VHH binders against Homocysteine S-methyltransferase 2 (SAM4). Designs and how they scored, part 4

Target 1, 325 residues: Homocysteine S-methyltransferase 2 (SAM4), of Saccharomyces cerevisiae (q08985)
Amino acid sequence: MARLPLKQFLADNPKKVLVLDGGQGTELENRGIKVANPVWSTIPFISESFWSDESSANRKIVKEMFNDFLNAGAEILMTTTYQTSYKSVSENTPIRTLSEYNNLLNRIVDFSRNCIGEDKYLIGCIGPWGAHICREFTGDYGAEPENIDFYQYFKPQLENFNKNDKLDLIGFETIPNIHELKAILSWDESILSRPFYIGLSVHEHGVLRDGTTMEEIAQVIKDLGDKINPNFSFLGINCVSFNQSPDILESLHQALPNMALLAYPNSGEVYDTEKKIWLPNSDKLNSWDTVVKQYISSGARIIGGCCRTSPKDIQEISAAVKKYT

## First folded at step 19 (VHH; from c4 with S53W Y101R Y106T)

Design n2
Fold by ESMFold2, last read:
Structure n2 (fold): chain B 325 residues (1-325), chain A 119 residues (1-119)
Amino acid sequence: as target 1 above (325 residues)
Amino acid sequence: EVQLVESGGGVVQPGGSLRLSCAASGSTFSEYALYWYRQAAGIERELIATITWGGYTYYVDSVKGRFTISRDNSENTMYLQMNSLRAEDTGLYYCAARTYRWGDETDYWGQGTLVTVSS
């Protein structure tokens, strides 16, 4: 049976929390795809052999990743498009024209939908403007970030996703800068015609990467009031410190108690530059059980994982969601 | 891991030109996004230009059209060509580097080179 529209489903099921997938980019890297490049995890899709060769190793890897997250309990999953802006793709790959770019996006969405079936929700994932200059974890867009034409940057990807009925939600992930946030919140239904969420990139000390406080962000949203695009469905945090993320999400809840929230933190592992591998962090004090419990009490409706979160992590998240809802 | 050293600063007349260099040691530049920052007296360092691994460039409005960032990966050197200099361009200029590994939040910094635009 076909899925209900996401907004209706959550309204009909007020206690339901959807389990999101994990860290696709790092998971693909762990499975042998070289994602360290200007288009990040988009890289397997730009080769025509991915699409034309049924025996493609990369196709098998990506399909298996989706299946593993589904088997772990994911109910809403993302297209692998964090760094698939037209600018990143057209400037760094053989896919150059808008027509070629739209074909790429259509293929990625179709592939993702085929992997997850019709009964799961699919997010069209969009990374921040800062991703194309590697500034998403500092929020440092220069002295005059208010003068950046964010709409022109996002327009090709956004126009494609707006038209694609295989997507249930558009996700603006890892937003690190208040001016970018304000730009996205300023877009009306003519620009952003599908349900969407905004995921914030938050420093472990509880501020947006550019220094903006959660209270200041909440005030921006309150000041807009009824002018906010009615498709704005969730606010949340992603790719944030595992141990600090529950307190950060609670800060948003206190400031915006009626806002539907989401959270998907990093696993907290530490990269060993000598061995070129990720190692456990011995100072990791929380479990997924405790973190998920706190997220649910803060009003989260979608919970998953970001960097370095595996299907095993999603299985733990799924178990905790079942326990506390 | 990478060590950065700026050079080319000095005193220059308004309307003049100056070329800054940033040399790397300890690692190659080829896998880094590179940046120039400017710090006027009593003010926080501010980003002014970026060049990525693939050669994409970004400039803040105050320098766009006057400054050009470039890189020579074979010489492990980044440059900032500064034209039509103004008094407000006076300050310490820092180069910075960032690895392309997502989730690695480390920026590497040089010690700075002073540019003074005299009247």
Scores: ipSAE 0.317, ipTM 0.684, lowest interface PAE 3.7, mean pLDDT 88
Fold by OpenDDE, last read:
Structure n2 (fold): chain B 325 residues (1-325), chain A 119 residues (1-119)
Amino acid sequence: as target 1 above (325 residues)
Amino acid sequence: EVQLVESGGGVVQPGGSLRLSCAASGSTFSEYALYWYRQAAGIERELIATITWGGYTYYVDSVKGRFTISRDNSENTMYLQMNSLRAEDTGLYYCAARTYRWGDETDYWGQGTLVTVSS
């Protein structure tokens, strides 16, 4: 059976909270794919053998990743296209034309849809401008961020996703800078013709990575009023501290009480840049049960996991969602 | 369960053409990726062409530019147009189907159709 459009589904089920998948890159890495490359988790799809060889190890890995998240209870999942901008792909892979690029994206979306089935929702994942220069966690876009042509960066991927009916939602993930946020929010339906959400890259101190407060973000949205793109469906936080995420989300809820929110925090593990390893977070304050409950109370309609989260984490999230909805 | 039936095989001279068909029944055709395999005498079965649920096509190098795989969802039929046939193309040709959804990896096979390229 064909799934209902996401907007309709959520409207018809006002208490429904969708369970999002977890750390795709983490799972791929754990399973043998080197995601530490310029195109990150897109890397297995760059090889023609991925497509031409059914026995491809990477095909199996990606399928299993999706399957495990599905089994864990994920109801909405993402394409592995966080770092799949045309800029990143054309500069770092043999794919050099828009035609080839579009073909790549189409294949990825098609493959992802095939993995998750028709009854699940699929997000077209788009990383921030800063991701191509590793600035999504600093928000430092240079001396003149207001002069950055963000649209040109997003345009190839966005245009492709807008045309793809296999996608249910477009996700701008890990936005760390207010100028980028303003740019995205300035785009009308001619540019963003499909439902989309914005995930904010928020520091533990509760501000965007560039220092912008949640109140300031809320004011930007409020100032848009009726000019806001009607396809703007969710605002939320991703790739954020597990411990701080509930308070951060609540701050957004207080500032924007009518906005549907989403949250998919990190597991709490800390990356040691010196040792280049992930360390367990000994300071995890809450359980998924507690955090999910708080998210729901704060108006979250989509809850999942980000970096270092596993299918096990998603299972816990799923259980909590069922418990509190 | 999906039943697959190949047809179109026969004897052809080098440089000739054949069109193989694979008729599917028993399930929704559009839910399956489809494949052509071939098996020469004394050689393991070889994947030669793929058409996905989304309609993307892939070929092994040995048939690229000569063979074309296609599907008609309205007729539940897959085709293999084979041009410029060579002696080395001789073999039993099989069609196979796999559901696009991960979690159900059951493969379905036809009985095969014989292609003989001989002068």
Scores: ipSAE 0.007, ipTM 0.201, lowest interface PAE 12.7, mean pLDDT 91
Fold by OpenDDE, fold request of step 28:
Structure n2 (fold): chain B 325 residues (1-325), chain A 119 residues (1-119)
Amino acid sequence: as target 1 above (325 residues)
Amino acid sequence: EVQLVESGGGVVQPGGSLRLSCAASGSTFSEYALYWYRQAAGIERELIATITWGGYTYYVDSVKGRFTISRDNSENTMYLQMNSLRAEDTGLYYCAARTYRWGDETDYWGQGTLVTVSS
């Protein structure tokens, strides 16, 4: 049975919370694909053998990753295109034309849709400008961030995704800078014609990575009033500290009580620089059960995991969502 | 982990040129995006130039056309060629390196090198 449009589905089911997938890049890395490169999880798709050889090991790995998240209870999943901007791809791969780039995106989306099926929702994932320059966790775009033409950066990927009816939602992930946020929010339906969400890159202190407060962000949105893009569907936080994420989301809820929110935090592990491994966070304050409950109370409609989260984490999230909705 | 060491700072007259270097430790230099920051007296540190993993460059407007960032992966060294220097370019210059590690927020920083533009 064909899925309902996401907006309609959520309207018809006001208590429904969708379970998002987890750390795709993490899973790919764990399964043998080196994603620590300029185009991140795009890397397996750059090889023609991925598409031409049915026995491709990477093809199997990516498919299995999707299957495992589905089996864990994911209802909405992402394309692996966080670092698949035209700028990043053209600068770091043999893909050098818009035609080739569009073909790449189309193939990735088609493959993703085929992996998850027609009854699941698919997000077109878009990383920030900061992803290209590796500044999404500092928000430092230089002394003149207001002069950056963010639209030109997003345009190729955005135009492609706008035309792809296999996508249900466009995700601007890990936005770390207020100027970039304002740019995205300034785009009308002619530029951004599909439902979309904005995930904020937020510091553990509860501010955007560039230092902007949630109140300031809320004011920006409030000031837009009726000029806001009607396709702006969700605001939330991603790739954020597990422990602080509930309070951060609540702060957004308080400032914007009518905004549908989303949250997919990191797992909470700490990187050991000596051992060069991620270790469990001994200071993990809450369980997924507790955190999910809090998210729901704060108006979250989509909940998942980000960096270092696994299908097991998604299982816990799924169980919690079922318990509290 | 990487250790960064800046060099090449000094006193120069307006209109002069200076070349800064940032030497990185380790064998994974190519895995890092690299940056030049500067901090003038009384103001916060600001990003002025970026060179990506692929070697592509970005600049703030105030240094465009005057400064050139580059990297030599074979030597594990990043450079900043500064031409047509101005008094307002005076400050401590820092190199930084970053690689994506699942949300790790920590950049690697050098100790800084002082650039003074004065007649």
Scores: ipSAE 0.062, ipTM 0.551, lowest interface PAE 2.2, mean pLDDT 91
Fold by ESMFold2, last read:
Structure n2 (fold): chain B 325 residues (1-325), chain A 119 residues (1-119)
Amino acid sequence: as target 1 above (325 residues)
Amino acid sequence: EVQLVESGGGVVQPGGSLRLSCAASGSTFSEYALYWYRQAAGIERELIATITWGGYTYYVDSVKGRFTISRDNSENTMYLQMNSLRAEDTGLYYCAARTYRWGDETDYWGQGTLVTVSS
């Protein structure tokens, strides 16, 4: 393997901050792939023409997206698997069996690795349980979320990713619910045998989407202490308000000063419901330069973008990381 | 901006049935994930059922097997068929809609329709 294991690399380079890619789903949509479907950005991979036809338009688009993020300075990139749970795929696509599902995941990871090469890090991305019902931005899982069998939901994707040596890190993105967080944190090395991170979906007012405070989340982690899976490598925030994200990340840093953190916020655009388009936010108080500086001071080791962040945004992030590290 | 209006609530005996409707205006339902929530006195609204634009359904355990959510995009209407009603099903029932757009955090809400289960 040409790259060092991620944990070793970061230990050997304590000031290094890795630049993550941007908003893959919205980027694919802007490039003409219809992602409005039950499997979101997984859709181009479902068609055999993606794999068998070298002139596939969708294959060209996805490959160009990875290349554009690489050229913008991304050093760690994600598989396009936010909503690629076995439940979502097997119930909404012709890919039905576990064997077919594992083949799909292997192909996606192989394709992503081939696009980024051997010297970049690759995250196996997993969206939250709430994504399959479009509740990741509310965290509202019903009256008894503690009774949800989160492990069984994630198990097929987790078992595949645990065995796939082309991945360097597993990412649980956009986690909006304390019970889902607790479930993931309860899983030992037999369940999560690879380095992983947890990205929190946080309301702009500084609480998890279900209302849980950052202090409560920190206390859950402190209470687990030495029982935490040693592969738990980063805690962070993603798909959060651009303007509020530095303060939110700092609140995690204050509560957990020794935790390696990550952040990848939304671009801060606003939706014009009349014109049905995203517009620049003239009230965007911060630049990427300012935000990245604050993230680094809060202990972030991975910084990128989420919804609507383009290769241009990643270029700005990369420049700021270089400036402040 | 979509506007939602619920109907079909009323008083029913335990074991009875009701069908709730949610009619939309201002936008088509085909662009939305749709939800039923209920609110008993003194507690927050709770999610009970969802149907996505692609037809995937989810139910919380307390209603699973008794309630059925459905949508008719041509009539711009969502339904909740409620069977085997129990006293704990009493409350205000709201429909809600979420636009598909990633990062759009807007939920749209109806005004609620009251269901009372009493012998």
Scores: ipSAE 0.285, ipTM 0.675, lowest interface PAE 3.9, mean pLDDT 88

## First folded at step 20 (VHH)

Design o2 (from n2 with T52N)
Fold by ESMFold2, fold request of step 28:
Structure o2 (fold): chain B 325 residues (1-325), chain A 119 residues (1-119)
Amino acid sequence: as target 1 above (325 residues)
Amino acid sequence: EVQLVESGGGVVQPGGSLRLSCAASGSTFSEYALYWYRQAAGIERELIATINWGGYTYYVDSVKGRFTISRDNSENTMYLQMNSLRAEDTGLYYCAARTYRWGDETDYWGQGTLVTVSS
């Protein structure tokens, strides 16, 4: 109500770039939620105490995370549902039936909307098929990934999100495999009835994690032409190295100059397995100011952060967006 | 860092069975998603089975119903039970591990154990 439909807002404001939030899963871990489990960052929502006890520590942590990203300048935020597929949830938690699963998703979306208010945009986040086996960073789905029924895997989460008017955009993020990408692109309006984006998981060498080139991806999209679901609103990159991400996004822009793009890279920190902490990466060559400027020149309309990006990182992104738009 | 050592490979007749083991040292398996890969002569190393922290498994079609992945966190060991073996199953079998942390891209690999299926 208080916000325009996202597509209309961006069409009416052609220079506007929305600031996305940061790395929710790793941010929750940094705040004390133990996310090392088969449903990752979904874990705080699994127990009824999160919902029934207003004094729940996990509830406070999640609320504070959303508020910190809002105060940092985020204008579009994600539900904390990266690894909340029906398969992951029903096989690894006490939530078993589709009815229980739908209730979980509804409560997560309602909670997220209440945290961010009616004036901000909310993305229903859907992680890739590979997330349930931790292969989103290799894209290696086995010898015959074309035989995977991706629609069956996504269907329960997707059908729920399609019906939820508190969401403004569905995000298929961290897609690492060309066959999964082709499956999503093949879904018409009867399957995908809400605006959506696809975020690609791209190796620092500039190819999709399974080895597919950006040119090949662009060609798949060009070959579909007018057959592409009109709700397909953005293409982008996430879960990508900080330093390499501007060149990767530019390669997509060159191949698909009319496509609205988005980008949210990792912070580039390196995990120290002995100390069990994330450390700065000395190879970080660019600032957020430089990276955001390059993203805007490449046609990005949504810019934020992925793994390990903090509210401080989002504040820097927000400042850069204001400067260059 | 974790070091992985496979064992249990050997020569077996078609239709036979083998059980491979993957033992960890330097760290515990409970912190990792675990995998079996296979490399036959002239092809790329291919994923064949996975098992996550909670015991959820995935198998590629070529081994589904014949192979079973399992883990014993108390023994710090993962297994691959291979039944109804075929000549096409011949190859080097690798175990692999990935940390539970989202965004960590490091895979750890064993050296491989050879399985030969021949009459």
Scores: ipSAE 0.312, ipTM 0.687, lowest interface PAE 3.8, mean pLDDT 88
Fold by ESMFold2, fold request of step 28:
Structure o2 (fold): chain B 325 residues (1-325), chain A 119 residues (1-119)
Amino acid sequence: as target 1 above (325 residues)
Amino acid sequence: EVQLVESGGGVVQPGGSLRLSCAASGSTFSEYALYWYRQAAGIERELIATINWGGYTYYVDSVKGRFTISRDNSENTMYLQMNSLRAEDTGLYYCAARTYRWGDETDYWGQGTLVTVSS
């Protein structure tokens, strides 16, 4: 009586493109929540008063953010869990045990589902390993990144999300490093039993933040072939430069023409370090109308915004999706 | 603008110890994730240790167990305690800083301090 399973919905509607929400972390910051901390945008959920006090100002702010993205046209939205790994939470908050951590995640997912209702899709958002050391925009994991046990890092969050029926898709977003990508792609259905996507963090010059080319990434996927977990549903780019994002996505399309893609770039704003504010970019060469059109032609099935994208940006994305589908 | 200045480099025999310091000025040091990088001759600068806003530390395998990163926010300084030094630890050591809250992809860098490990 609710929504169709995501994969079935998209198969039944081959021209449909889902509008994703925008930059939750920067939206919460703009609404007065200080997100610069080890758990990023998860910070309002850490306090028990968020859950027990019906009058919580932070609860109202987070509800209003979800509502504003919904009213802007979002059809698939994310849990506010970019930097909510067990390591980040247990080492930096009073939430210490696995049981307490699972309760936190369950509450966040329940809250998010209640905000968006049963007819919208919900992504369980998982940020990269690099987020806990603030290296997701360089991809620099040190000299031997192949020796990092990515599974152990992700395991508590992943096991929780695998079991949560309120989620429709798991998103590994902002992946900046080829070894992390290879690790995620190596996980079979016993480890990763829900539909999932991988969003790549790509430098404006068209390479993964660690320097890996889109062609090399495509080759890794081709080499795995039928061994890839069948729940791998989308590949894409996120937290990427607005102006270059269409060409980057097209590079993936040309290398993997049958892969379902997604894209959610950063806004085109520029930061004024003296005033501590974001300003319109007078050098912006593209509009949302233009980039959305290009994403759709490249095979994107989910389109939204990342850092600094507001409900106004999502309105423009939604209008463009309606125009070109 | 945050300014970073390293000190404490020098010549040490294998098995010896050094303590590097990174002094910050111009901003609140506690607002930054902090890093030590190392650059050997002919090699690209590599991350070796980090300490985040919450005090969580990460070390690459080549220094794990031998090096300790720490911060003293009251003195606006970060340290790298280097023990059991090896010849391959020779190089320029840089401190770096970054804040995620600005949406700014800029890292701030010190000038580097030379560590030479030789018999």
Scores: ipSAE 0.185, ipTM 0.608, lowest interface PAE 4.7, mean pLDDT 87
Fold by OpenDDE, fold request of step 28:
Structure o2 (fold): chain B 325 residues (1-325), chain A 119 residues (1-119)
Amino acid sequence: as target 1 above (325 residues)
Amino acid sequence: EVQLVESGGGVVQPGGSLRLSCAASGSTFSEYALYWYRQAAGIERELIATINWGGYTYYVDSVKGRFTISRDNSENTMYLQMNSLRAEDTGLYYCAARTYRWGDETDYWGQGTLVTVSS
């Protein structure tokens, strides 16, 4: 049976919370693909052998990743296209034309859809301008961020995703700067013609990475009023501290009580600079059970994991969602 | 403005090696992403290797393991070491450079150097 449009599904099921997948890049890396490159998890898709050789090792790895998240309970999953902007791809790979680029995106989306099936929801994942310049965690876009034409950066990927019916939702992930946020929110239906969400890159202090408060963000949205794009479906936080994420999401809920929210935090692990490994966070304050409960109480409709989260984490999230919905 | 000049092409037997060079003018070479293209007779030009400003490299499958792209910013020169050459590697090889300023993307091209692999 064909899946209902996401908007309709959520409207018909007001208590439903969708389980999102986890750290795709983390899983790919753990499974032997070097994602520490300029185009991140795009890298396996750049090789023609990925598409032409059924015995491709990387093809198998990516398929297994999707399968493991599905088995963990994921109901909505992402394309691995966070760092697949035309700018990033054209500067760092043999893909140099819009035609080649569109073909790449189409293949990735088709492949992803085939992996997850027709009954699951698929997000077209788009990273911020900051992802290309490695500033998604600082939010520092220079001295004149208000003069940046962000649409030029997003346009190729966005135009492709807008036309792809295999996608159910477009995700602007890890937005770290208020000017970029304002730009995205200024786009009407002619530019953003499909349902979309915005994930905020938020510091542990509860502010956007550039220092903007959640209240300020809320005011920007409130000021738009009826001019807001009707396809703007979710606001939330991603790639955020596990421990701080509940309070941060609640702050958004308080400021925007009618906004559907989403959250997919990091696992809470810390990087040991001496050992060059990720270690469990000994200061992890809460379980997934507790955190998910809090997200739900704050109006979250999509919950998942981001960096360093695994299928095991998604299993815990899934169990918690079932428990509290 | 950047001018690119390829060199090092020639005739080589299958299994042989060649080293191509691409010399760039100007003082901002380190800011450019660099590319090697090739064009065989009757075939559309294809991109085969890239190296970004930070030295990250990528290759198409047909040349992977045989070709190595590199750059020397102190000499404003990009290289393509080609080993284990095959007949299908025959073609005109072009170097290209791309730079981006917000709202302004610019590509520069060389004139090409001919590589012929034949017994």
Scores: ipSAE 0.007, ipTM 0.242, lowest interface PAE 9.7, mean pLDDT 91
Fold by OpenDDE, last read:
Structure o2 (fold): chain B 325 residues (1-325), chain A 119 residues (1-119)
Amino acid sequence: as target 1 above (325 residues)
Amino acid sequence: EVQLVESGGGVVQPGGSLRLSCAASGSTFSEYALYWYRQAAGIERELIATINWGGYTYYVDSVKGRFTISRDNSENTMYLQMNSLRAEDTGLYYCAARTYRWGDETDYWGQGTLVTVSS
């Protein structure tokens, strides 16, 4: 049976909360793929052997990752394309033309769809400008962030995803800067023609990484009024502190009570920016059960995990969702 | 609660340089966004520079390229390096610290340090 369009499915099932997958990059790394590179989890797909050799080890690893998240209860999953902007790919890989780039994205999406099946939802994942310049956790885009042409950066990947009917949702992940957020929100249906969500990169203290408050973000959205893109489907937080994530999401809910939200926090570990590794954090205060319950109360319709989360975490999320919906 | 104490103000000639310091006490310094304000005689206090806990910096146009805001979390101190000073930079300079907690905003202010630019 063909899956219903995501928007229709959620409208027909107002209490349904979709379980998102977890830390794809983390799983790939744990399974032997070095994702600590400029194109992150795109790296296995750069090799032609991934596509030409059915016995490819990396091919098997990626497929197994998807399977494990599916088995854990994931109902909506992401393409591994967070760091797969044309700018990042063309600067850091042998892929140098738009044609080659489009072919890469098409292959990744096709492969992902084949891995998860037709009954599951697929997100086209897009990282921020900050991902390219390593500022997604600081929000520091320089002295003149308002002059950055964000559309130029997003355009190649966005145009490709807009045309791909195998995608159900486009995800702008880990947006750390208000100017970038405003840019994305300014795009009409001719630029952004598919359902999409925006994940905010939020500091543990409850503000966007550039210092912008959730109230200010809410006001930006409110000020758009009827000019808002009708495809704007979800707002939420990702790659955020596990402990603070419920309160952060609630602050968004309070500011935008009618907005469907999403949340996929980190496992609670701390990222070392110098070593580019995640360190265990012993200060995890809550269980997934508690956190998921809070997310649902705050209007979350998609819940998953981000960095350092595993299929086991997704299983716990899935169990909690089932319990409270 | 955090207490802020500014220092480094004084009299300087046009074109000169001055470095202001803001020492914080009483709380974790790294948890605050930090600000420099200034107030000229007869004029409302104005924001001139900001540095948040994530390293994001902001400058008003009048000080861009001349002033640099920085922080040392290990010393609980914020700095303002002021170069190419002008007469219009004269005023009382205030240090401020702000923390956010789920919509709850708390501000702390210093008493100010006087900067006078005159020939």
Scores: ipSAE 0.011, ipTM 0.306, lowest interface PAE 9.6, mean pLDDT 91

